# VHH binders against Integrator complex subunit 15 (IntS15): the designs that were tried, part 5

Target 1, 373 residues: Integrator complex subunit 15 (IntS15), of Drosophila melanogaster (Fruit fly) (q9vpf9)
Amino acid sequence: MSMSIDSNKLLLRKGDMKLDNYPTCAVEALTRLETLIASRNKQNMVMQIISEFIFLERTPKDGDVRKSQALPISQMNLFQEFQLIIALIEYFSRPGRDATRNAIFLSLFGSHLTPQRSKLLSRLISTAVSGSVAPLLSSAGTWMQQVGCKTPLSLEVAQNIVSDFISYSRKTPEQLKQLPMVGPHFAANFMVAVADLYLNEQRSPTLNPPPDALLDTITEWMMENPTLCQASQQPLVLPAGAIAMPFTTPLAGLLRWVVLAPLVSNRSAYSNLHLSLLRALQQLVSSGESTALPSQDLMQIVKSLQSYCARLAESKTDPQADAAYQKCMERFAQAVQIALSSNCITNQIQLLCLLESLPPHKLMKIVIEAHKK

## First folded at step 17 (VHH)

Design p1 (from n2 with F103V)
Fold by ESMFold2, look of step 19:
Structure p1 (fold): chain B 373 residues (1-373), chain A 121 residues (1-121)
Amino acid sequence: as target 1 above (373 residues)
Amino acid sequence: EVKLVESGGGLVQPGGSLRLSCAASGRTFSSYWMGWYRQTPGKQRDLVALIYSGGSTYYGDSVKGRFTISRDNTKNTVYLQMNSLKPEDTAVYYCAATPGYLVYSEHFDYWGQGTQVTVSS
């Protein structure tokens, strides 16, 4: 009996590590990586260890070798994916340095993502939101800032959260409402991502409004958390010498929602969000370009309004008599006036030129004239 | 046999504009961080701009607002649009790429041979 127990322990210790000892080999790999993770000379070795022992991946052997960037092939089954999610939640919940956790998260999800890693990332973050796992959400916020909030990976994560907590009620929406307190950096970056997903003709041919519950959640976040959109409130901690990518404010994308909403909705929630955004703009500290509104995001609003006016012209409708267009322009003019007065806009001259191309609006004309002189 | 080849350098007057290109061959860099560095003789390479495949960008303080990095993954090419050029922008400009998960100014896996930019007269 004793030798049988010892043989089982020895077999588990020295058996097939990819199948029978998972996720233990992944946890051991994470621990070993902590001594290597910040080394600028060891990143390729770290990525190989992660691929082989954490994600159970192999290099495609049948691929064209002239395409030297062929993505690894996952050999992980669905149960192992669940085991890895649990192990990662436990790992990131350990006491530890933010720089180390952030570097590990980036090593797992910051480059060379396979479709399997992307799906696992979305499930991991959704689970962390549901469980209010603050350290993991802090690392996810850093990750989203480093790779970009509008990348396909970040948008997939944002879509899965909307699906899980809003659209299909697989998880409770109350846990999403707490996100600004639990993971403020991730909440801000999530707002950038969802703002890009809706009311955005760059992403969809149709101006699709956000689900009502998502709109209400974002409006509440902005009303209750006025500093959430400020770069100074979203510190980024990385290993020494690593380059920190700049924070992107959600304000520009959310302005697109409130400005374009009259074209597709009459919900009063957009008026509440608009007021919150105007207040946030008035209080925004223009200390650096990391929090400035990129004029390109505002120019996208102009392009959508131009497209709408072109459709009105085809139906011989005067934009100046169109109630929806007039409401869009009223909101847009108010936001532009405050942003220009606060020096929040990059490339102001380019934006003003484009605004002049829109059918005239009383308030917008005043705003343009005030800043052209 | 990976090659990064810069082009578009030259002589330009202060206040002028120039567009640099970096074509990658022997490897597809669509999932890589790509960047532009510059070097004046006797100095270390200075980071000018970075771009991730999904579009996240970073600019050095001395060029922010004047330079724009972009990429075309279908052509495996990265660009640097340089506006409002100043004499201190005179340097050899290098294209760089890395598959890494953290970006450090001196640790890129692939480097081009450089293209000269001179801002004078």
Scores: ipSAE 0.619, ipTM 0.844, lowest interface PAE 0.9, mean pLDDT 83
Fold by ESMFold2, look of step 18:
Structure p1 (fold): chain B 373 residues (1-373), chain A 121 residues (1-121)
Amino acid sequence: as target 1 above (373 residues)
Amino acid sequence: EVKLVESGGGLVQPGGSLRLSCAASGRTFSSYWMGWYRQTPGKQRDLVALIYSGGSTYYGDSVKGRFTISRDNTKNTVYLQMNSLKPEDTAVYYCAATPGYLVYSEHFDYWGQGTQVTVSS
């Protein structure tokens, strides 16, 4: 048997389910879980059933250095992994009962991820994108918000989408181009995650631009889907009493791309993306959204510009004469002006002080003076 | 099987700051949702802040902007930085942990013993 002895597992196995034909036991477990999934005091039981009957995991045995703190060890072979993906696609293709569907998705992938579960999650989501499986993508969007769009789990999913559909594809598939229409919440959260991966000195000392096809895809999404950034504002559907984690919009991360891009790229696509970002920002500011451009994210942009100007000073180049710096500051000032027009930026005083630390720029100076007290 | 020990409480004047620590022992800390709750005598526990294993955070409305939750997985420790303290923040502060996939405001699997925070002149 592929099971470890545990009084809870033994009782469940004997009373409820058989561990014989895979994926039959996983399908039966998913059905059984629907009656348990929203019970706040049964989450440990749900996770044990998932571990044993869906992912075929065992408790670490004696001699394991991390026995008391270790995650379960997967015993699935490659054929069983394939069978599970098919079963999960079928299960999550069913529309309706959104709170139950979301809770089951979170129970599978929201905590205690082994390397095997992370691999399966990535394959599952890529398959759902290719198949335009809207209910699954809706649950994946909820999942990204609950675990956090910039966390390692979400970044892994975003990296796999880039790999599967951008880096190793001859042509961007139509299913990816239509993702905002099929799964708008997931698409918005994917943009938050992927924006964090590129042109971000918090993640890498080098300002690495996004792949050209990714830039083009995101620009098209923003141009064709005017309400996409508002998809993150939709209320989450979770079981009663569950805490919904706060949403994040992709605007700050994508703004960092367009503001910093002149330092490393001459692609004209960044101009189109910038215009789309300004339109999206105006919509969110007009709705009173105070988290559209968080001050902390804007301060990161300032720090990258300061580093660039320090290098210019070492080469005796005047930033005011540097064409790249001037383009960065023009784009930055336009976005900051829109965000400040309603005084909805968090921690405005600290931001204004940091903006003054940059070499002067005509439009930015006007923006700063208009809001300084 | 997770044991939680809070520290860092004390007496502070309004407008002051405190930093609470919660040391966790036992199971893998990095896989848990961690949270801070507080309780005023005779009242129910209120959710103060949550932090997911990957670092995403949630704050109760009364502390948003003033308190910051963080974690250091290498030290198995969760922190609550409390700034701009008000007399209304006076309470026993509890560290809490759950391995679950959903977080409910009134249910956590593991609780610490609590540390007193008093904000008064």
Scores: ipSAE 0.644, ipTM 0.856, lowest interface PAE 0.8, mean pLDDT 84
Fold by ESMFold2 at other seeds, look of step 18:
Structure p1 (fold): chain B 373 residues (1-373), chain A 121 residues (1-121)
Amino acid sequence: as target 1 above (373 residues)
Amino acid sequence: EVKLVESGGGLVQPGGSLRLSCAASGRTFSSYWMGWYRQTPGKQRDLVALIYSGGSTYYGDSVKGRFTISRDNTKNTVYLQMNSLKPEDTAVYYCAATPGYLVYSEHFDYWGQGTQVTVSS
């Protein structure tokens, strides 16, 4: 029996590291982590090194019992945050194995995410979009899938991209327009996240449409990149034995946009987006473990339409005479028909029964009858 | 340090339902991946379901659509709702947790003692 050479070197390096030599200690830590990152037994050591030498965090003092639920406290100043962002951009830009880069990214941002780390993550990703840093964006795409594209972490990243590149710009920057070409998996996962932010009654009491420039950008992405949803379906590259979380495509969320849009908007971009979604539905290859168009997402659309029809009933308006409702149902029926023909829906009987609960629509009735055989 | 205690197991008829609970103690429960495994005598533990701290979920093929994993961070509890139970679901069910950034099906840092679920007429 002898001391592990790797463990001994890490203990000595951790004790020797110069915190005042920032960002050099973070760069050294990243390099040392590559020997540890794929070991399932050393994840706690990796997280400790990251906390102490990369994010400069300190553990709450042992004598403070009332802080048993407290998160680590960051001691990083604004200049050190900038230095870390630059160092991470440089690190992820180096040639290397995808599994290693993805594991490093997950070790930085996949667990124990303090408010400071979350803010830095959002700034890092926005910087990578601006710089078209493809390897980093590829790792961010893997990260979004692993933590979930609709979780608060992913939504924060998506909101910051919208803020940085859409809300405060007269023209959509070319770097954002090129995102599907630079980082297709990240672009697809970003679309899942932003689709959840708008026209979604689970997130807001009202149906808030996306900003016009965001809608136009996503419409152009889908028109120019008809196979973008296939990037969501590619297997993740992770260390051997690691569990890959199921993929999500942006189809369900974007379908909700185009189906519900007539209730709040007449912008023609939604018609173009609708056409590109129909093409994308026709092109997808489904898997038994993760479907491109989960029935629960489609049922959310039905709930929003039911809510709208309840408001029509209060104002004594017939849904058959409501042009907006009729347009919603036309788009919905077209998408449902293609999705059923492409075998993209998991529990079609339950969905079809729920669709029958909506006020009648001619095309939807035809679609339901054709698939209840 | 995390301690896991399962409850809610028992005898149920085929087609029935049970809900398992796993109470966790620990400072950072909300930051952990949580999972349910099951084991029949003579076999390896089989991953049933996994839930990320942010709520994203993963299910084994044999239970997908029938079982639902959820968590309540205010009660430090993870649940497994088991519907449409089959005799093949008979097993000891274990709660598991890891603080790591990668989840490996064969390695979790913390395990409960298990709770028996039996499905028979």
Scores: ipSAE 0.649, ipTM 0.863, lowest interface PAE 0.9, mean pLDDT 84

Design p1 (from n2 with F103V)
Fold by ESMFold2 at other seeds, look of step 17:
Structure p1 (fold): chain B 373 residues (1-373), chain A 121 residues (1-121)
Amino acid sequence: as target 1 above (373 residues)
Amino acid sequence: EVKLVESGGGLVQPGGSLRLSCAASGRTFSSYWMGWYRQTPGKQRDLVALIYSGGSTYYGDSVKGRFTISRDNTKNTVYLQMNSLKPEDTAVYYCAATPGYLVYSEHFDYWGQGTQVTVSS
């Protein structure tokens, strides 16, 4: 059967009086797309319909400033943007049809986004958090996994949630506190993204701790939701034949927080988070090369500790006498022991050799010796 | 309007390494899913590796741990580093691209002409 984008455009336009009846044409387009979205060979047609009828975009013409780098140009006014957010909240509030809903969400936001679509995505997700819109948050979780939790798109969403609910809020809203119950997959993927933003020397030259309210929120999530990290491991619900991108859990990033935190903070919340992470490690099921705690991420922690010890040497301070270093190593050794016993780590020999390069620590020495046999 | 040209194929011994390159034309390269597929005569194309425009990657089970996909958006090029090659890796390798939102093994919008990789002793 021949596919014609012009025939589908005429069908949609036949149902409209004019484009002035926005957002009605966007809602009708979403409904029509449900019949097309499962077809793998119609993605270009789906994206063109979305661009024209949902986001009201046009293709740049000859004489436009950047015709060779031309992204679609949004023609939406602020009122239409508000109307679209409401329509999308209503559309994505419908339970069921998980594969279709996830595919529609990806068709809207899973390709390279214009700045206008990125802003709308962030507003949509923040609105869904405030409204506890579980089906939308489920689709956003799938979206984060497919585009990657640590990519710029996902980090922008995570930063906007921190801004909306932590930085510009007098107290942490109940809707954010309940996020793991409403959207556990999204909450887990949000934690992957936000963990990458703090206490991470790959993203900042200094170890910047998370805001206190964010730390408290994540610690409470982990204590009250002991299987939350496992939510990342559930198979994605996508149209038949679609390739699911690999999952990522927040364990490695949060472990980096609790291990490195003594270098920059005395907050007791890190002790509670650490205990929750140890419990989560004991509960993990690992299979094959897909692991919740990649050795590369653990080696990053070692590198940060090596850098700190180099600074101690410059100030002629003995690591054995440095309380912060000793606390880092205690937490790290406990986590490594449990992760090794639970088969959560790949490339164990490489990790153990690197751990031996750190100044000796009583518990870590025992862990290394027990697992090098 | 994307043109894909593969290079770097050839004959290698088992256990050897080879690096494939795919030069892409057009300024839309940075917004595309890019992938490598391979095909043995008489068989269907197999997905080897994918890379998202933002950098996340996926590998087929038979190559995970041995092959690495990467992209350089400034050179409009995607690479496949193939290590620890086996005779079973012998195939024509195709570069593929799509601006889509989902990837399927049987559908990409743009394909290269293919480059032969032969692994034999």
Scores: ipSAE 0.587, ipTM 0.833, lowest interface PAE 1.0, mean pLDDT 84

Design p2 (from n5 with F101V)
Fold by ESMFold2 at other seeds, look of step 18:
Structure p2 (fold): chain B 373 residues (1-373), chain A 119 residues (1-119)
Amino acid sequence: as target 1 above (373 residues)
Amino acid sequence: QLQLVESGGGLVQAGGSLRLSCTASGRTYWMGWFRQGPGKEREFVALIYSSGGSTYYADSVKGRFTISRDNAKNTLYLQMNSLKSEDTAVYYCAATPGYLVYSEHFDYWGKGTRVTVSS
């Protein structure tokens, strides 16, 4: 009978949302949601159960606030948040189907976002990195791809990892160093996000380099895990019929780091990272879903170089005599040359025209001439 | 209940450009564009997650159309470049509050805005 299904929903809502019954009601809700999670017409019911029994949220007062425009209000205290993190770690550590875990993760953090859920997500993922919790990190990687690696929430997660494991750590923990082995898809998506945070004039008026330990960690990841940039190319595991959003790779963002780094740093790690990126470009096969080096990302690099050259003109310094500029252009030309031979760049003609606007560089001129008819 | 209002449709020459807008009355995380040509089935065009998020396009418009949104204005955009006669359709804005997106199941729909591409 259809009444029996409605009675189960009512029982969950009635009996399981008590402070002294927490986190038991959240664990029970997670288990019961597995039969509902992939249903196309049950998503609203799933989100209500999650809001009421897992995150302990209430709707705004009737008549005083438009419900369609207001976020739910969290009633969780800090101890309950800690209990939920432990419960989620245990839940995701259980054997189970990837599609189910991914759908659960998306139902918790892919919509209906409150400030409290956002904070809890960052703490959850940092805890999973510390514990090397592979199934949870796999679901987090899927989540980052679905919502976008550069969305504010993904960037918050990436920043919290940098804070927890790089900034507030005297030594890079082994768990972070091993992340590509434990959760390669998440590691690749983390690199996309964190690459966007540094040496990026679209996010900051100055070219802020990454912390040295972060640079060293990412460089070691790339050197020791040659297929890491391909980890996002695996088919995304979601319930049947759900739209899988396109993957991204970290190549464009990391290329921006190595090309622009001479303007702010002389660390040798950038040379090692550059070599790893060139190797990755040679090995990459582009899919029709996304390209490794979209021309828009490369044009951002050109814009930063143009800004630097404008500052050189103000101080009457010749860019062709500027050692930093020449090093930037050498790295850029090498990457563009390889990417063109690997068919990894979109809108090649527009990019080549823009590259001609930069002060001349011997290798870059050769690359432009070879590919511009 | 979420309300979606499209605007920006009209007549354009083949090869030309047009930008559609859709204003939403409330918060949502997944929004997309669909279209229905004369005598044809409704088809998916593009999907975007919240501002600054992931995007996905139908093969027929990839490289020519760009979906974007402005969370501060609760507005979804579709920039259509290199328009073809095959792009002639009524374009619909759609949204879902869900966490999984299925092309045949969006919860909220606008009334549509007509785009005609002539030779």
Scores: ipSAE 0.738, ipTM 0.900, lowest interface PAE 0.7, mean pLDDT 85
Fold by ESMFold2, look of step 17:
Structure p2 (fold): chain B 373 residues (1-373), chain A 119 residues (1-119)
Amino acid sequence: as target 1 above (373 residues)
Amino acid sequence: QLQLVESGGGLVQAGGSLRLSCTASGRTYWMGWFRQGPGKEREFVALIYSSGGSTYYADSVKGRFTISRDNAKNTLYLQMNSLKSEDTAVYYCAATPGYLVYSEHFDYWGKGTRVTVSS
């Protein structure tokens, strides 16, 4: 026992012990949760353990719960956040059951998501892409399908990947280019999400094209991975009795890109993407997929074309003489023809009526006439 | 502690439409609708994660009912079309804070709103 302790050395040892202790208690909690995680009646206990020991959150004081909508308060510092990301990468890299990993991922990020957890989620996924951590990306794909690829959380994750690997990168990293091989389900769900971020008047009043490098990456993914759009059709692996939410393919959103692109771009990559989308659509139709192109998504494309034609009319320009409009309609008609020939569009009558409201196009008129008989 | 308040129930003719609403007093991520007909057990109708999120429907209502929600108003909706006599029931709003959803394990329940479908 030492009666004289150097105060400076004590402070350094406390800091070192705190650093050593923190990620250990989170790792211990993750291990202990594996026996509880699939229990139908223990989810509240699991979430409480995660909040207290993994995210270092405290419950709000009574004054903070005025509307019963209070969020837990994070007490993590930046170094602890970094240590948690590393610990989670290591945890998900361990051998184990897919159902367990998926349930753990959902318990961390599937409910009661604080702003702190949302930031950690995006950083965790970006780190997993950089490290090609297949089991973690598989769980992230399951998570995205369960909560929905177009939710604000999923869009935030997708935007952060674009930021990290496209916007702030001189060259698209090999790890992003190989994502369809490492995490095909996540790659498919990522495509659903990013398709919603660009060339989408519901998200922005202007038709903003995707960054060139993102377009090139997705085009290469589709060309080199012809079954990628089918990756989300594999059954979700969840604990017994849990409700598995339905999948969404990226076809409708990417079709909107290639159909609307002539209005804002003449990049040749859109032609290659269009051909890949037609091939993927034909494969899904042949396998009996009846929701490959939801009519609601197709009607959105029509509305964007109507808006463009209205602007042409105001400037006294004939849409039938406008090369961009004609190219949009050629691509649109080709996709619609494939979908209609197999009766894979719900609310088909409403769609046909809306298509007739557009300025005439030769191929589209033939397609409409063939399917109104 | 979370309170769920349903509204919009009433009498409607077969083939008609009705829209139910449920307002939650606090934040929740998973919400759903259940119903209980006369002399029957409660049965699952529909589930949604959040606005813009995934949805799931019981087979008996798929294609006729649409679940949606507005996170800003903390309100859940059920649009009911092509109503049949068998849809007559008390409809309950339910929510769970859980990360896995099971049709029999929702934590919070409303008091219900009655829907009667006349022939």
Scores: ipSAE 0.710, ipTM 0.888, lowest interface PAE 0.8, mean pLDDT 85
Fold by ESMFold2, look of step 19:
Structure p2 (fold): chain B 373 residues (1-373), chain A 119 residues (1-119)
Amino acid sequence: as target 1 above (373 residues)
Amino acid sequence: QLQLVESGGGLVQAGGSLRLSCTASGRTYWMGWFRQGPGKEREFVALIYSSGGSTYYADSVKGRFTISRDNAKNTLYLQMNSLKSEDTAVYYCAATPGYLVYSEHFDYWGKGTRVTVSS
């Protein structure tokens, strides 16, 4: 064969990938795309091949475009969807370069997410959790970081895992309990996402606690895996020149759980989680691009406490006599004290001013005074 | 064909603020802001994913600029605070449909909006 640029281009032609038997054409496409996947000037061709041969999508014609949005239209039946999931599990289980696997995963799910691709993504990840497929879960962790752990797509994946492994499984499967050991980066990013789903007034007008089994699972993960929150801080492996998006730790979201939980729950598991979070804050090593406790996340906690206190005032209840409020503030003050001592907070002046706006609490007042001036 | 239209540029005093907008005519996934100062090459400013969850900033603007996005309006924003004379540039909106994002390599570009920061 010729060693020319034209020979390399011919190996990547769509015609060379044409196979009559699905999912064989999808498997062939994945293999052939590895030489194109990192090229910034060939991403459109990669996406066209993926759309046509992997997801079996058609581009709408002028009539179809006028009738529907400009999104591709899926032609897959349910059996082909199952075949694709199996083929992807097998593909990602192959030995290979991390950068290549991550780029392939991003090319499948990092952009151009039709409703069909979103459903397939959720099923694929749940299957990988059940099968302890570490390379795929590593790529899913990279995907969550790149698109954002709190985006609708990431939250859908997190909700599906809760549904499959907590709500509808009768008991928590061993594969979910082992997730921090199999895919620590994915587990950390899953915790960011699931923490955003519960006890969060940005997502629901009421403070909705997590399911008990989910709380217990997360608490056990944190207790048994002391460095789990730091898994997101590991360097992200992408092709040369690609932008690695900044990581997010689960600490802020889980802190919101333990601080706000007394308003809606008396479960003692929150005390164990709180202790684990305090230890994690004390041991934290932070990168220069993100903080463990961004002031904006802490302001959200303050906002929820202010809303609760406004309801207490409406019913003429003194916050200092309210046991739930006092417990929230005790946990919050302990975390703030450690975080300030460990330099985990940026914009501490603004935070301290905002904390002063809350009804007084003995320990919090001491913390504020110790760091004022 | 995707079209990107910037607005919101103008003259502002050092230490002041401006908010830039960019309206896209079609579906976009990754969007960002770039700028080109007098006699300089175009440089990256900020990047955001289509759902608005993940953002990335150049070191020179981190903490002062905030990128955000309204997907329902298909509009990208750049809130610029604590402006300095070095921020004087033509600011360009950019978008890519790709799955990997590279600094200063986007498929679609706006015409730019001028920002001048006086001393």
Scores: ipSAE 0.614, ipTM 0.850, lowest interface PAE 1.0, mean pLDDT 84

Design p2 (from n5 with F101V)
Fold by ESMFold2 at other seeds, look of step 19:
Structure p2 (fold): chain B 373 residues (1-373), chain A 119 residues (1-119)
Amino acid sequence: as target 1 above (373 residues)
Amino acid sequence: QLQLVESGGGLVQAGGSLRLSCTASGRTYWMGWFRQGPGKEREFVALIYSSGGSTYYADSVKGRFTISRDNAKNTLYLQMNSLKSEDTAVYYCAATPGYLVYSEHFDYWGKGTRVTVSS
């Protein structure tokens, strides 16, 4: 037994973790983290190991106290980023406990985010979609629910998928089409995110429709996967005692698409999506779930319709004679009727009052009268 | 090192509304509100990740309170509607640097702002 040989190997391993032994030091760090990841009093140590050995980040050190508090500096080159992506794909593909995978994913991308980590996250997830890497996509879905589908990181991930598989691809790849089967939780959360990116005046001054191929993809997902909007409602698996954040359903954002679409588009895919959304709402009624359409999201739709009607008033056009407005209200009334019947809307009275402020529509008037005293 | 400063507390009649603010001196990911009523232990109120992020509420305030934040302004908000006498408390802004959040364990705290609900 020679301790000098073992200590020399330890010195080489430490000296090589960042420069000569990448990605081996990242793989070793991931293994070491498995015993630490769930300990609430070791989270700072876990984050330091991740920063130093996985993302190769360094804080400035020159004896100046002012500079010792400077932001971390990433030292990864593009080749090392590629190596890390491969290592993470391999790590998350291993058999293992879901709570551990999910906590590892959150430790990588839920705190201490640098611009380099955000860029790598988007590339990692796009790679996992291309490779149909179900365990990684499951952890990414948990991550999106924990941090929120509409946070900048989640929107960046969603935008990168649209870029990689829709906008810059000549043909929608089969791997994206099969995403609901491979990673249903992630697919549902992706739909929440992209629904926020398009036809949303909180994100853009113009009602920008989704790309045609994205609309077609999501419409097909909804038609072929009738329970997809409920996929995020499965219990999250996190270490004991950790707060599991609530799910967000894609129904409200996709409803905004189909209700507002007549203002900017004549594509028939929106009619198919609308029918799929109505069926999904009916299924939630049968299951007793009551928060599918938060009133704040529905009030945003009303605000967009009010803005459109204000523009009609400037051109002296009667909203009741405007075919686009009437189609918006038809779709909206159908969805509101189902949601009110199932108590899927918070603050129902406030919403009904706001709906009354819109120019009349025959079906919506009936819906309001049926639910308001 | 992180500094949290609350504001917006005061007197309000039952059924009324009040908005609390908390300004952070640096970048944060998980922030929340806690409160301590007269003669009671400090209790969790609400949690948020970041602007546009997930939110979580204690059952006693769900539907009445809304947590939000603006990362560009480094500011956390708590909109409190339909206030009840039970909401009378000192409200604390809190933050944690961790990647897993436990309601009993936040690392940074503000000094608190008093909210009194009269009726």
Scores: ipSAE 0.761, ipTM 0.907, lowest interface PAE 0.6, mean pLDDT 85

